# Designs tried in a protein design chat: VHH binders against Exosome complex exonuclease rrp6 (rrp6). Part 2

Target 1, 81 residues: Exosome complex exonuclease rrp6 (rrp6), of Schizosaccharomyces pombe (q10146r442to522)
Amino acid sequence: GREALMIYRALHDWRDSVARKEDESVRYVLPNRLLIAIAASKPVEAADVFSISKQLTPIARMYVEDIVKVVQEAEKLYNEQ

## First folded at step 22 (VHH; from a4 with E104D)

Design l3
Fold by OpenDDE, look of step 22:
Structure l3 (fold): chain B 81 residues (1-81), chain A 119 residues (1-119)
Amino acid sequence: as target 1 above (81 residues)
Amino acid sequence: EVKLVESGGGLVQPGGSLRLSCAASGFTFDDYAMGWYRQTPGKQRDLVADITSGGWTFYGDSVKGRFTISRDNTKNTVYLQMNSLKPEDTAVYYCAASMYFWDDDYDHWGQGTQVTVSS
């Protein structure tokens, strides 16, 4: 839906930013399919992200709380429309 | 030693069904994403379906609505239910495993099983 798309876009932009910051590939930060799954499931805590994929890359694991925050912020923006 | 062993392939008529199985060993199955890919001679290997360790599924465009991927962690097995098969589904089907779910880059591959759809 439209909400999931907004979350996807936010995560995508976030991923690009982290990739540049850490000098890593976007895939290493967060694979595309996981990004899609996260956008669709709308996790509210880190455990929800790990419920999608029990194993995350080291950098994704490092940023798991940020991933959740990006989702929450995108949801908030969606609801404010 | 990591092993992925496919089974269930064979010859089937158009419109028929097959169920592929992939028995995995040598790694912590529950933690891995699993996938099915297919390849014909001289062509690239394409995604059929994959499933995260959490059970989220993804499908190639050409098989959506006809194929279903599932997993049984108690049996360390991933399945591919293939319905409404078409001649263009003919290929060698490969089972794959990925720890970090690197999209189309998997850590382990099976030897493949032949699926032939022909009248």
Scores: ipSAE 0.839, ipTM 0.922, lowest interface PAE 0.5, mean pLDDT 96
Fold by ESMFold2, fold request of step 27:
Structure l3 (fold): chain B 81 residues (1-81), chain A 119 residues (1-119)
Amino acid sequence: as target 1 above (81 residues)
Amino acid sequence: EVKLVESGGGLVQPGGSLRLSCAASGFTFDDYAMGWYRQTPGKQRDLVADITSGGWTFYGDSVKGRFTISRDNTKNTVYLQMNSLKPEDTAVYYCAASMYFWDDDYDHWGQGTQVTVSS
């Protein structure tokens, strides 16, 4: 859907920024298919991200709260139009 | 010792069905991503399907709509239901496991099971 696509794009942009800041590949920050699953699941807290994959890479784990924030901000924008 | 044991392969006619199983041991199955890959002689391994520890599934383009991956955490087993089989599905099928859900790499591999689709 449109909402999941908005969230996906927000996460994609966020991942690019973190990859540049940390000098890592985007896929090490957050693999593409995990990004897709997160966008579809719409986590509201870090535990929801771990319910998709119980093990996250060290970078993804370090930034798990940012991931949730990005999702929540994108959902807010979608709902407010 | 991590161990992945595939079963259920064999010879089947086009249009037929097979169910592959992979029994896993030596790691916390519930926490791992599991997958199926296949390889024909002279070609690289291709993703068939995989599934996250939380049950999210992904499929290769050529098998979407025909194959279904599933897992049973109480039996430490991942399955591949293969329907509407075609000669092009002939390959060795490998079970794979990884702690992290990478896009195209897995840490542990089974020995493979042969699937042959032929008249």
Scores: ipSAE 0.483, ipTM 0.750, lowest interface PAE 1.7, mean pLDDT 90
Fold by ESMFold2, fold request of step 27:
Structure l3 (fold): chain B 81 residues (1-81), chain A 119 residues (1-119)
Amino acid sequence: as target 1 above (81 residues)
Amino acid sequence: EVKLVESGGGLVQPGGSLRLSCAASGFTFDDYAMGWYRQTPGKQRDLVADITSGGWTFYGDSVKGRFTISRDNTKNTVYLQMNSLKPEDTAVYYCAASMYFWDDDYDHWGQGTQVTVSS
């Protein structure tokens, strides 16, 4: 839906920023299909991300709380529109 | 030693069904993403389906609605149920495994099983 697409875009932009900051590929920060699954699952805590995939790259694991925060902010913005 | 062994391939009529199995050993199966890829002569391997360690599934556009990937963590086995088969599904099908859920790159590959869809 529209909400999942909005979350996807927010995660996509966030991933680009982290990739540039860490000098890593976007794939290593967050693979695209995992990004899609996260947008659909709408995690509220880090454990919800690990329920999709038990193993995250070191970078994704380092930023797992940011991932949750990006999702929640996008949901909040969607509900305000 | 990591080992992936595919089975269940064969010759089938258009519109028919096959179920592929991949028995895995040599790694912690529960923690790995598993997938099925296929390749025809002269072409690159294409994603058919994959499944995360948490059970989330993804499908190639040409097989969505016809194929179903599943896993049985108690048997260290991943399956591909293929229904409504078409001649264009003819290919060698490979089982793949990776700790991280990459978009198109897997760490371990089986030897493949031939699926032929022909009248």
Scores: ipSAE 0.439, ipTM 0.756, lowest interface PAE 1.9, mean pLDDT 90
Fold by OpenDDE, fold request of step 27:
Structure l3 (fold): chain B 81 residues (1-81), chain A 119 residues (1-119)
Amino acid sequence: as target 1 above (81 residues)
Amino acid sequence: EVKLVESGGGLVQPGGSLRLSCAASGFTFDDYAMGWYRQTPGKQRDLVADITSGGWTFYGDSVKGRFTISRDNTKNTVYLQMNSLKPEDTAVYYCAASMYFWDDDYDHWGQGTQVTVSS
């Protein structure tokens, strides 16, 4: 739905930012299908992300709390509309 | 040694069904995303379906609603149930394993199994 799409967009933008910051490929930061799964599942804590994929890339693991934060912020923005 | 062994392929008529299996060994199966890809001679390998270690599934557009991917971690096996098969589904089907779920970049591949749909 619209909420998942907002989360997707937020994660996508975040991923681009991290990729530039870390000088890494967007795929290494967060693979496309995993990004979609996260946007759909709407994790509320890091464990929820690992429930989607038990193994994360080192950089994704390093940023797992930020991933959750991005999701939460996107949800907040959606609810304020 | 990592091994992915596909089975279940063969010749079927349009509208028929097949169930592919991929038996995995040599790695911690529970931690890996598993996938099925297919390829015809001279063309690129395309995603059929994949499933994360957490059980989230993704499907190629052309097989949505007809194919189902599943996994049994107790048997280290991933399955592809293929229903309502069409001639355009004819291809070599490959099993694949990915630790980090790196989209189309899988770590391990099987040798492939031929699926032929023809009247």
Scores: ipSAE 0.855, ipTM 0.927, lowest interface PAE 0.5, mean pLDDT 96
Fold by OpenDDE, fold request of step 27:
Structure l3 (fold): chain B 81 residues (1-81), chain A 119 residues (1-119)
Amino acid sequence: as target 1 above (81 residues)
Amino acid sequence: EVKLVESGGGLVQPGGSLRLSCAASGFTFDDYAMGWYRQTPGKQRDLVADITSGGWTFYGDSVKGRFTISRDNTKNTVYLQMNSLKPEDTAVYYCAASMYFWDDDYDHWGQGTQVTVSS
């Protein structure tokens, strides 16, 4: 619960940053459903993200490695608490 | 031609169960997210449940713990198991398919099947 929430928050903040950078809606960057699924499943590589859903937008696919990195960093922070 | 054909709807008493099926054809089923929506006359269409191509599920708050969405890619079919049905579950239930989640509407819709919960 708490770990998944921390991952969710990290992905949410990352999504906002990418949305501003790319001048796209947050929904287009990463829909809420996929954000939640990714936070819950905790992928360790890009293939894991694609296994969650093929419904990734082109921009989400472009940033798939960054998505995994955000998840890993959030997990690390959680474990350091 | 894309087709989504719902079945399994009908009349049930409160507390009863129904299992809806949606047979899909005309597109690469394995690549799509599938969903169930419901609508009553004069109201907006609301999400009941959806499932990603990877099998991750999401549910509307009003049906959590009672409904279960699943898919069988070998049969190109998505299911909705509805338990502990309530009168407020009465609606036309629509099957939907979407390649992506960024749109408010799915790409493809069935014609709908009536579910009526009444004593």
Scores: ipSAE 0.752, ipTM 0.894, lowest interface PAE 0.6, mean pLDDT 95
Fold by ESMFold2, fold request of step 27:
Structure l3 (fold): chain B 81 residues (1-81), chain A 119 residues (1-119)
Amino acid sequence: as target 1 above (81 residues)
Amino acid sequence: EVKLVESGGGLVQPGGSLRLSCAASGFTFDDYAMGWYRQTPGKQRDLVADITSGGWTFYGDSVKGRFTISRDNTKNTVYLQMNSLKPEDTAVYYCAASMYFWDDDYDHWGQGTQVTVSS
């Protein structure tokens, strides 16, 4: 839906920002297919992200709380439209 | 030692169905992403379907709506149900496994099973 697409775009932009800051590839920050699954699942806590994939890359694991926050902020923006 | 053993391939008429199985051992199956890829001679392996450790699925465009990937963690087995088979589905099908859910590479591969769709 429109909400999942908005979350996807927020995660995509966030990933690009982290990749630049950490000088890492975007796939190492968060692979595309995992990004899509996260946007669709709309996690509210880190455990929800791990329920999609029990193993995250070291960078994704380090930023898992940020991933949840990005989702929540995107949901907030969607609800304010 | 990681081991992936595909089975269920064979000859099928167009419009028919097959179910591929991949028995996995040598790693904690529940923690791994699993996938099916296929390859025709002279071409690169193409994604058919993959499934996260949590059960989320993705499909290649050419098989979406016809193929279903699933996993049975009690049997350490991943399946590919292939319906409405077409001659274009003819290929060697490979099981793949990876700890991380990558977009385009997997750590472990089976030896493959031949699927041939022909009248």
Scores: ipSAE 0.504, ipTM 0.776, lowest interface PAE 1.5, mean pLDDT 91

## First folded at step 25 (VHH)

Design cc1 (from l3 with M99Y)
Fold by ESMFold2, fold request of step 27:
Structure cc1 (fold): chain B 81 residues (1-81), chain A 119 residues (1-119)
Amino acid sequence: as target 1 above (81 residues)
Amino acid sequence: EVKLVESGGGLVQPGGSLRLSCAASGFTFDDYAMGWYRQTPGKQRDLVADITSGGWTFYGDSVKGRFTISRDNTKNTVYLQMNSLKPEDTAVYYCAASYYFWDDDYDHWGQGTQVTVSS
Protein backbone atom coordinates (compact mmCIF):
# COMPACT_ATOMS: atom_id res chain seq x y z
CA GLY B 1 0.00 0.00 0.00
CA ARG B 2 0.42 3.79 0.20
CA GLU B 3 1.82 3.66 3.72
CA ALA B 4 4.50 1.04 2.85
CA LEU B 5 5.57 3.13 -0.15
CA MET B 6 5.93 6.26 2.03
CA ILE B 7 8.00 4.34 4.58
CA TYR B 8 10.11 2.90 1.76
CA ARG B 9 10.76 6.40 0.37
CA ALA B 10 11.77 7.69 3.80
CA LEU B 11 14.18 4.80 4.33
CA HIS B 12 15.56 5.24 0.81
CA ASP B 13 16.31 8.92 1.44
CA TRP B 14 17.79 8.14 4.86
CA ARG B 15 20.04 5.48 3.31
CA ASP B 16 21.32 7.95 0.70
CA SER B 17 22.25 10.36 3.49
CA VAL B 18 24.09 7.71 5.49
CA ALA B 19 25.89 6.43 2.39
CA ARG B 20 27.20 9.95 1.72
CA LYS B 21 28.17 10.43 5.37
CA GLU B 22 30.01 7.10 5.55
CA ASP B 23 31.37 7.28 1.97
CA GLU B 24 29.90 3.88 1.13
CA SER B 25 27.52 2.52 -1.50
CA VAL B 26 23.82 2.57 -0.62
CA ARG B 27 23.62 -1.23 -0.94
CA TYR B 28 26.43 -1.61 1.62
CA VAL B 29 24.54 0.64 4.06
CA LEU B 30 21.31 -1.33 3.71
CA PRO B 31 20.61 -3.89 0.96
CA ASN B 32 17.48 -3.12 -1.08
CA ARG B 33 15.66 -6.28 -0.07
CA LEU B 34 16.23 -5.62 3.65
CA LEU B 35 14.96 -2.07 3.11
CA ILE B 36 11.79 -3.48 1.51
CA ALA B 37 11.29 -6.01 4.33
CA ILE B 38 11.81 -3.33 6.99
CA ALA B 39 9.27 -1.02 5.34
CA ALA B 40 6.72 -3.85 5.28
CA SER B 41 7.37 -5.04 8.85
CA LYS B 42 7.15 -1.53 10.40
CA PRO B 43 9.53 -2.13 13.32
CA VAL B 44 8.81 -0.42 16.66
CA GLU B 45 12.17 -1.30 18.21
CA ALA B 46 15.59 -2.59 17.15
CA ALA B 47 14.65 -6.18 18.02
CA ASP B 48 12.03 -6.09 15.27
CA VAL B 49 14.73 -5.29 12.70
CA PHE B 50 16.92 -8.14 13.92
CA SER B 51 13.88 -10.44 13.63
CA ILE B 52 14.12 -10.03 9.85
CA SER B 53 17.85 -10.73 9.70
CA LYS B 54 20.01 -11.62 12.70
CA GLN B 55 23.19 -10.42 11.00
CA LEU B 56 22.65 -6.85 9.89
CA THR B 57 25.41 -5.31 7.79
CA PRO B 58 27.94 -3.41 9.94
CA ILE B 59 26.59 0.04 9.05
CA ALA B 60 22.93 -1.02 9.37
CA ARG B 61 23.69 -2.38 12.85
CA MET B 62 25.40 0.89 13.78
CA TYR B 63 22.29 2.85 12.73
CA VAL B 64 19.56 0.40 13.71
CA GLU B 65 17.90 2.88 16.11
CA ASP B 66 17.81 5.49 13.33
CA ILE B 67 16.10 2.96 11.05
CA VAL B 68 13.35 2.44 13.64
CA LYS B 69 12.97 6.20 14.12
CA VAL B 70 12.67 6.84 10.36
CA VAL B 71 9.95 4.18 10.08
CA GLN B 72 7.97 5.55 13.01
CA GLU B 73 8.21 9.16 11.82
CA ALA B 74 7.00 8.15 8.35
CA GLU B 75 4.08 6.21 9.86
CA LYS B 76 3.15 9.23 11.98
CA LEU B 77 3.14 11.51 8.93
CA TYR B 78 1.03 9.02 6.95
CA ASN B 79 -1.55 8.77 9.74
CA GLU B 80 -1.77 12.57 10.02
CA GLN B 81 -2.88 13.12 6.42
CA GLU A 1 34.70 -26.62 6.36
CA VAL A 2 31.54 -25.13 4.91
CA LYS A 3 29.47 -27.67 2.97
CA LEU A 4 26.21 -27.23 1.08
CA VAL A 5 24.83 -30.49 -0.35
CA GLU A 6 21.86 -30.32 -2.71
CA SER A 7 19.57 -33.25 -3.37
CA GLY A 8 16.20 -33.98 -4.97
CA GLY A 9 16.98 -33.08 -8.57
CA GLY A 10 16.05 -35.26 -11.52
CA LEU A 11 13.88 -35.75 -14.58
CA VAL A 12 10.22 -34.82 -14.26
CA GLN A 13 7.31 -34.31 -16.66
CA PRO A 14 5.76 -30.89 -17.35
CA GLY A 15 3.16 -30.03 -14.72
CA GLY A 16 4.92 -32.18 -12.16
CA SER A 17 6.46 -31.37 -8.81
CA LEU A 18 9.90 -31.75 -7.27
CA ARG A 19 11.33 -30.92 -3.87
CA LEU A 20 14.95 -29.84 -3.55
CA SER A 21 16.83 -30.04 -0.25
CA CYS A 22 20.12 -28.46 0.80
CA ALA A 23 21.88 -29.81 3.89
CA ALA A 24 24.25 -27.27 5.40
CA SER A 25 27.21 -27.73 7.73
CA GLY A 26 30.30 -25.87 8.92
CA PHE A 27 28.57 -22.66 10.02
CA THR A 28 25.83 -21.46 12.39
CA PHE A 29 22.86 -22.16 10.11
CA ASP A 30 20.39 -20.06 12.15
CA ASP A 31 22.41 -16.89 11.50
CA TYR A 32 22.67 -17.22 7.72
CA ALA A 33 20.50 -16.26 4.81
CA MET A 34 19.88 -19.16 2.43
CA GLY A 35 18.95 -19.20 -1.23
CA TRP A 36 18.41 -21.10 -4.43
CA TYR A 37 19.77 -19.97 -7.78
CA ARG A 38 19.59 -21.63 -11.19
CA GLN A 39 21.72 -21.50 -14.29
CA THR A 40 21.30 -22.61 -17.88
CA PRO A 41 24.29 -22.85 -20.25
CA GLY A 42 25.49 -19.49 -21.50
CA LYS A 43 23.56 -17.44 -18.93
CA GLN A 44 24.27 -15.90 -15.55
CA ARG A 45 22.86 -17.51 -12.43
CA ASP A 46 19.34 -16.26 -11.67
CA LEU A 47 17.73 -15.89 -8.27
CA VAL A 48 14.99 -18.48 -7.78
CA ALA A 49 14.25 -17.80 -4.13
CA ASP A 50 15.96 -16.86 -0.90
CA ILE A 51 15.08 -16.60 2.76
CA THR A 52 16.56 -14.48 5.54
CA SER A 53 17.66 -15.87 8.89
CA GLY A 54 14.34 -14.52 10.23
CA GLY A 55 12.25 -16.33 7.61
CA TRP A 56 11.53 -13.45 5.23
CA THR A 57 11.26 -14.77 1.62
CA PHE A 58 11.91 -13.38 -1.87
CA TYR A 59 11.19 -14.97 -5.25
CA GLY A 60 12.20 -14.49 -8.85
CA ASP A 61 9.37 -13.26 -11.08
CA SER A 62 9.16 -16.42 -13.17
CA VAL A 63 8.60 -18.72 -10.18
CA LYS A 64 6.26 -16.68 -7.97
CA GLY A 65 3.19 -18.68 -7.03
CA ARG A 66 4.73 -22.00 -8.17
CA PHE A 67 7.81 -22.39 -5.95
CA THR A 68 8.10 -22.15 -2.17
CA ILE A 69 11.33 -21.77 -0.19
CA SER A 70 11.44 -22.83 3.44
CA ARG A 71 14.02 -23.60 6.10
CA ASP A 72 14.23 -25.98 9.05
CA ASN A 73 16.78 -24.66 11.52
CA THR A 74 16.57 -27.88 13.60
CA LYS A 75 17.82 -29.85 10.58
CA ASN A 76 20.16 -27.19 9.12
CA THR A 77 18.29 -27.60 5.84
CA VAL A 78 16.70 -25.30 3.28
CA TYR A 79 14.04 -26.59 0.85
CA LEU A 80 12.61 -25.59 -2.50
CA GLN A 81 9.16 -26.99 -3.31
CA MET A 82 8.71 -26.74 -7.07
CA ASN A 83 5.17 -27.13 -8.40
CA SER A 84 3.64 -26.79 -11.89
CA LEU A 85 7.03 -27.34 -13.49
CA LYS A 86 7.63 -26.13 -17.05
CA PRO A 87 10.35 -26.95 -19.59
CA GLU A 88 11.84 -23.48 -19.00
CA ASP A 89 12.54 -24.47 -15.38
CA THR A 90 15.21 -26.88 -16.68
CA ALA A 91 18.52 -25.81 -15.15
CA VAL A 92 21.20 -26.61 -12.62
CA TYR A 93 19.94 -25.45 -9.21
CA TYR A 94 22.47 -24.18 -6.66
CA CYS A 95 22.08 -23.78 -2.92
CA ALA A 96 23.71 -20.64 -1.52
CA ALA A 97 24.43 -19.25 1.94
CA SER A 98 25.50 -15.82 3.18
CA TYR A 99 26.22 -14.32 6.59
CA TYR A 100 24.83 -10.92 5.52
CA PHE A 101 21.70 -10.75 3.37
CA TRP A 102 23.20 -8.95 0.36
CA ASP A 103 21.05 -8.22 -2.68
CA ASP A 104 22.87 -10.53 -5.12
CA ASP A 105 26.09 -11.72 -3.50
CA TYR A 106 26.37 -15.01 -1.62
CA ASP A 107 29.41 -16.28 0.29
CA HIS A 108 29.06 -20.03 -0.23
CA TRP A 109 27.68 -22.18 -3.05
CA GLY A 110 26.82 -25.84 -3.44
CA GLN A 111 27.86 -27.95 -6.43
CA GLY A 112 24.38 -27.89 -7.94
CA THR A 113 21.69 -30.42 -8.80
CA GLN A 114 20.21 -30.89 -12.27
CA VAL A 115 16.48 -30.43 -12.79
CA THR A 116 15.16 -31.47 -16.20
CA VAL A 117 11.52 -30.91 -17.17
CA SER A 118 10.60 -32.77 -20.35
CA SER A 119 7.94 -34.99 -21.80
Scores: ipSAE 0.610, ipTM 0.825, lowest interface PAE 1.2, mean pLDDT 92
Fold by ESMFold2, last read:
Structure cc1 (fold): chain B 81 residues (1-81), chain A 119 residues (1-119)
Amino acid sequence: as target 1 above (81 residues)
Amino acid sequence: EVKLVESGGGLVQPGGSLRLSCAASGFTFDDYAMGWYRQTPGKQRDLVADITSGGWTFYGDSVKGRFTISRDNTKNTVYLQMNSLKPEDTAVYYCAASYYFWDDDYDHWGQGTQVTVSS
């Protein structure tokens, strides 16, 4: 849907910025298909991300709270339009 | 030692159904992503379906709506239910397992099981 697409785009942009900041590949930060699942599941806390995949890469695990925040901010923008 | 053992392959008629099984051992099954890939001679392995440790599923475009991946964590087994089979589905089917849910890279592979769809 439109909401999941907005969340996906926000996560995609966030991932690009983290990849540059940490000098890592975007796939290592957050694999594409996991990004898609997160956008669809709309996590409200870190536990929701781990419920999709128990094993996050070290860098994704380090930034799991950012992932949740990005999702929540995108949801707020969607609900405001 | 990680082992993935596929079973359930064989010869089926077009329009038929087949269920593949992959028995896994040597790792904590619940923690791993599991998948099915297939390969025809002269081509690279293509994703058929995979499933995260949390049960989220993804499918290749050519099988979407016809195939269903599932996992039974109590039996350390992943399944592929294949319905409405077509000659184009003829391939060797491989079970795969990975600790992380990568986009196209799995840590462990089974030996493969042949599926042949022909009348």
Scores: ipSAE 0.614, ipTM 0.827, lowest interface PAE 1.1, mean pLDDT 91
Fold by ESMFold2, last read:
Structure cc1 (fold): chain B 81 residues (1-81), chain A 119 residues (1-119)
Amino acid sequence: as target 1 above (81 residues)
Amino acid sequence: EVKLVESGGGLVQPGGSLRLSCAASGFTFDDYAMGWYRQTPGKQRDLVADITSGGWTFYGDSVKGRFTISRDNTKNTVYLQMNSLKPEDTAVYYCAASYYFWDDDYDHWGQGTQVTVSS
């Protein structure tokens, strides 16, 4: 839905920022289809991300709590509309 | 050594069904993403379906609604149920496995099984 699209967009922007910071391609930060699944699942904690895929890339694992926070912030913005 | 062994291919009439199986060994099956690709001669392999270690599924546009990927972690096996088969589904079908869930490539491949849909 509209909320999942907002979350997707936020994660997409976050991934670009991390890729720049870590000097890695976006695929090694978070593949597109996993990003889509995360946006749809709306994780509230890191365990929810691992329930989609047990094996996150080292960078995604390092930032898994940030992924959850990005989702939470996007949900907050959606609920303010 | 990673091994992926496909089975279940064959000749089937248009509108028919087949179930492909892929037996996996040499890695912790539960932790891996699994997928099915298909290829016709002279063309690139196309994603048919894949499934994350957590059971999330994705399908190619041409098979969505007709094919179902599933996994049985107790048997280290991934399946592809193919319904409403069409001549354009004719291809060699490959099982694939990857530690990470990539968008467009996999780390390990089976030998392939031929599916032929023809009257």
Scores: ipSAE 0.641, ipTM 0.839, lowest interface PAE 1.1, mean pLDDT 92
Fold by OpenDDE, fold request of step 27:
Structure cc1 (fold): chain B 81 residues (1-81), chain A 119 residues (1-119)
Amino acid sequence: as target 1 above (81 residues)
Amino acid sequence: EVKLVESGGGLVQPGGSLRLSCAASGFTFDDYAMGWYRQTPGKQRDLVADITSGGWTFYGDSVKGRFTISRDNTKNTVYLQMNSLKPEDTAVYYCAASYYFWDDDYDHWGQGTQVTVSS
């Protein structure tokens, strides 16, 4: 739905930013299908992300709480519309 | 030694069904995403379906609604239920394992099993 799409876009933009910041590929930051799964599942905490994929990339693991925050912020923005 | 052994392939008529199995060994199965890919001679290997370690599934557009991927961690096995098979589903089907679920970049691959759909 529209909410998931907003979350996806937010995560996508975040991923690009982190990729540039860390000088890493976007895939290494957050693989595409995992990004989609996260956008769809709307995790509330880090454990929810790990419930999607038990083994995150090192950088995704490092940023797992930020991933959750991006999702939450996107949800908030959606609900304010 | 990592092993992925596919089974269940064969010849089937259009509209028929097959169930592929992939028995995994040599690694911690429940930590890995598992996938099925297929390839025809001279063409690229394409995603059929994959499943994360958490059970989230993804499907190629051409097989959505017809194929179902599942896993049994107690048996270290991933399955591909293929219904309503079409001639265009003919291919070698490969089982794959990915530790980090790096999209199409899988760490381990099986030898493949032939699926032929023909009248």
Scores: ipSAE 0.871, ipTM 0.934, lowest interface PAE 0.4, mean pLDDT 96
Fold by OpenDDE, fold request of step 27:
Structure cc1 (fold): chain B 81 residues (1-81), chain A 119 residues (1-119)
Amino acid sequence: as target 1 above (81 residues)
Amino acid sequence: EVKLVESGGGLVQPGGSLRLSCAASGFTFDDYAMGWYRQTPGKQRDLVADITSGGWTFYGDSVKGRFTISRDNTKNTVYLQMNSLKPEDTAVYYCAASYYFWDDDYDHWGQGTQVTVSS
């Protein structure tokens, strides 16, 4: 739905930023299908992300808390509309 | 040695059903995303369905609503239930495994099993 789309966009933008910062491919930061799954599942903690995929790339693991924060912030923005 | 062995392929009439199985060995199956791809001669492999280690599923547009991917970690096996088969589903179906669930880049591939849908 609309909320998931907002989360997706936020994660997508975040991923691009991290990719540039770390000089890594966007896929290495967070594969597309995982990004979609995260946007749909709306994790509230790191464990929820790992419940989608038991293995995350090293950089995704490093940023797992940020991933959750991006989701939460996007949800807040959606609810404020 | 890593092995992915597909089975269940064959000849079926349009509207029929098949269930593919992929038996995995040589790696920690529970940690891997698993997928099914299909390919016809001279064409690229296309995603049919994949499933994360956590059980999230994705499907190619052409098979949504007809195919179902599932996994049984106790058997190290991934399945593809194919219903309402169409001639355009004819292809070699490949099982694949991915540790990090790369989008279309898998670490391991099976040898494939032929699926032919024809009246």
Scores: ipSAE 0.839, ipTM 0.921, lowest interface PAE 0.5, mean pLDDT 96
Fold by OpenDDE, look of step 25:
Structure cc1 (fold): chain B 81 residues (1-81), chain A 119 residues (1-119)
Amino acid sequence: as target 1 above (81 residues)
Amino acid sequence: EVKLVESGGGLVQPGGSLRLSCAASGFTFDDYAMGWYRQTPGKQRDLVADITSGGWTFYGDSVKGRFTISRDNTKNTVYLQMNSLKPEDTAVYYCAASYYFWDDDYDHWGQGTQVTVSS
């Protein structure tokens, strides 16, 4: 739906920024499959992200709280529209 | 030694069903995303379905609504239920495993099982 798409876009942009910051590939930051799953599931805490994938790349694990924050912020923006 | 062994393939008529199984060994199955790909001679290997270690599923557009991927961690096995099979589903089906769930890049592959849909 529209909300999931907004979340996807936010995560995509976030991923790009982290990739540049850390000098890593976008896939290493967060694979596309997981990005889609996160956008669809709308995690509210880190445990929800790990429930999607038990194993995350080291960098994704480092940023797991940021991932959740991006999702929450995107949801907030969606609800304000 | 890592091993992925596919089974359940064969010849079936259009509209029929098959259930593929992939028995995994040599790695911590519960931690891995699992997937099914298919390939015909001379063409690239295409995603059929995959499933995260957490159970989230993804499907190729051509099989959505007809195929179902599932996993049983107690048996170290991933399944592909194929319903309403079509001739265009004919291919070698490969089982694959990925630790970090790289998009189309899997760490381990099976040798494949032939699925033929023909009247």
Scores: ipSAE 0.839, ipTM 0.924, lowest interface PAE 0.5, mean pLDDT 96
Fold by OpenDDE, last read:
Structure cc1 (fold): chain B 81 residues (1-81), chain A 119 residues (1-119)
Amino acid sequence: as target 1 above (81 residues)
Amino acid sequence: EVKLVESGGGLVQPGGSLRLSCAASGFTFDDYAMGWYRQTPGKQRDLVADITSGGWTFYGDSVKGRFTISRDNTKNTVYLQMNSLKPEDTAVYYCAASYYFWDDDYDHWGQGTQVTVSS
């Protein structure tokens, strides 16, 4: 839906920024299908992300709380529309 | 030693069904995303379906609604239920395992099983 799409966009942009910051590939930061799954499931805590994929790349694991925050902020923006 | 052994392939009529199995060993199956890909000679290997360690599924566009991927962690096995098969589904089907779920970049691959759909 529209909400998931907004979350996807936010995660996508966040991923790009982290990739540049860390000098890593976007896939290493957050694989595409995992990004889609996160956008659809809308995790509220880190455990929810790990419930999608038990193993995250080291950098994704490092940023797991930020991933959740990006989702939450995107949801907030959606609800404010 | 990591092993992925596919089974269940064969010859089937259009509209028929097959159920592929992939028995995994040599790694912590529960932690891995599992996938099915298919390939025909001279063409690229394409995603059929994959399933995360958490059970989230993804499907290739051409098989959505017809194929179902599932996993049984107690048996270290991933399945592909293939219904309403079409001639264009003919291919070698490969089982794959991915630790980090790196999209199409899988860590381990099976040898494949032939699926032929023909009247």
Scores: ipSAE 0.876, ipTM 0.935, lowest interface PAE 0.4, mean pLDDT 96
Fold by OpenDDE, fold request of step 27:
Structure cc1 (fold): chain B 81 residues (1-81), chain A 119 residues (1-119)
Amino acid sequence: as target 1 above (81 residues)
Amino acid sequence: EVKLVESGGGLVQPGGSLRLSCAASGFTFDDYAMGWYRQTPGKQRDLVADITSGGWTFYGDSVKGRFTISRDNTKNTVYLQMNSLKPEDTAVYYCAASYYFWDDDYDHWGQGTQVTVSS
């Protein structure tokens, strides 16, 4: 839905920023299908992300709390519309 | 030694059904995303369906609503239920495993099994 799309866009932009910051590929930061699954599931905590995929890339694991924050912020913005 | 062995392929008529199985060994199956891809001669290998270690599923556009991917961690096996088969589904179907779920870049591949849909 529209909410999931807003979350997807927020995660996509965040991923690009981290990729540039860390000088890594976007796939290494967060694979595309995993990004989609996260946007759809709307995790509340890090454990929810690991429930989607038990193994995260090293850099995704480092940023797992930031991933959750991006989702929560996007949800908040959606609800304020 | 890592091993992925596909089974269940064969010849079926249009509208028929097949169930593919992929038996995995030589790695920690529960930690891996599993997938099915298909390829015809001279064409690229395309995603049919994949499933994360957490059970989230993804499907190629052409098979949505007809195919279902599932996994049984107690048997180290991933399945592909194929319903309402069409001639354009004819291809070699490959099982694949990915530790980090690297989109279309999988770590391990099976030898493939032929699926032929023809009247």
Scores: ipSAE 0.860, ipTM 0.929, lowest interface PAE 0.4, mean pLDDT 96
Fold by ESMFold2, look of step 25:
Structure cc1 (fold): chain B 81 residues (1-81), chain A 119 residues (1-119)
Amino acid sequence: as target 1 above (81 residues)
Amino acid sequence: EVKLVESGGGLVQPGGSLRLSCAASGFTFDDYAMGWYRQTPGKQRDLVADITSGGWTFYGDSVKGRFTISRDNTKNTVYLQMNSLKPEDTAVYYCAASYYFWDDDYDHWGQGTQVTVSS
């Protein structure tokens, strides 16, 4: 739906920012299909991200708390429409 | 050493069903993403389906609604249930495993099993 698309877009923009900051490819930061699964699952904490995939790249693992925050902030914005 | 052994391929009539199995060893199966790919002569290898270590599934557009991927972590085995088979599904099917869930990269590959859909 529209909520999952909003979360996806937020994660997509966040991923671009991290990729630039770390000088890495976007797929090494967070592959597209993991991004889609995360947007659909709406994690509340880092453990929820690991329940999708137990193995995250070192960069994704470093930023796992940011991923959760981005999802939560997008959910708040969606609910405030 | 890592081993992926496919089984269940063969000849089947259009509209029929076939179930592929891939037995895995040499790594912690529960931690890996697993997938099925196929290749027809003269073409690139295509994603059929894959499944994350947590059980999330993805499918190629041409097989959605007809094929189902599943995994049994107690048997270190991934399955592909193929229903409503078409001649276009004829290919060599490969099992694949990856430590990280990449969009199109896999660390380990099986030898392949032939699936032929013909009347």
Scores: ipSAE 0.532, ipTM 0.793, lowest interface PAE 1.5, mean pLDDT 91

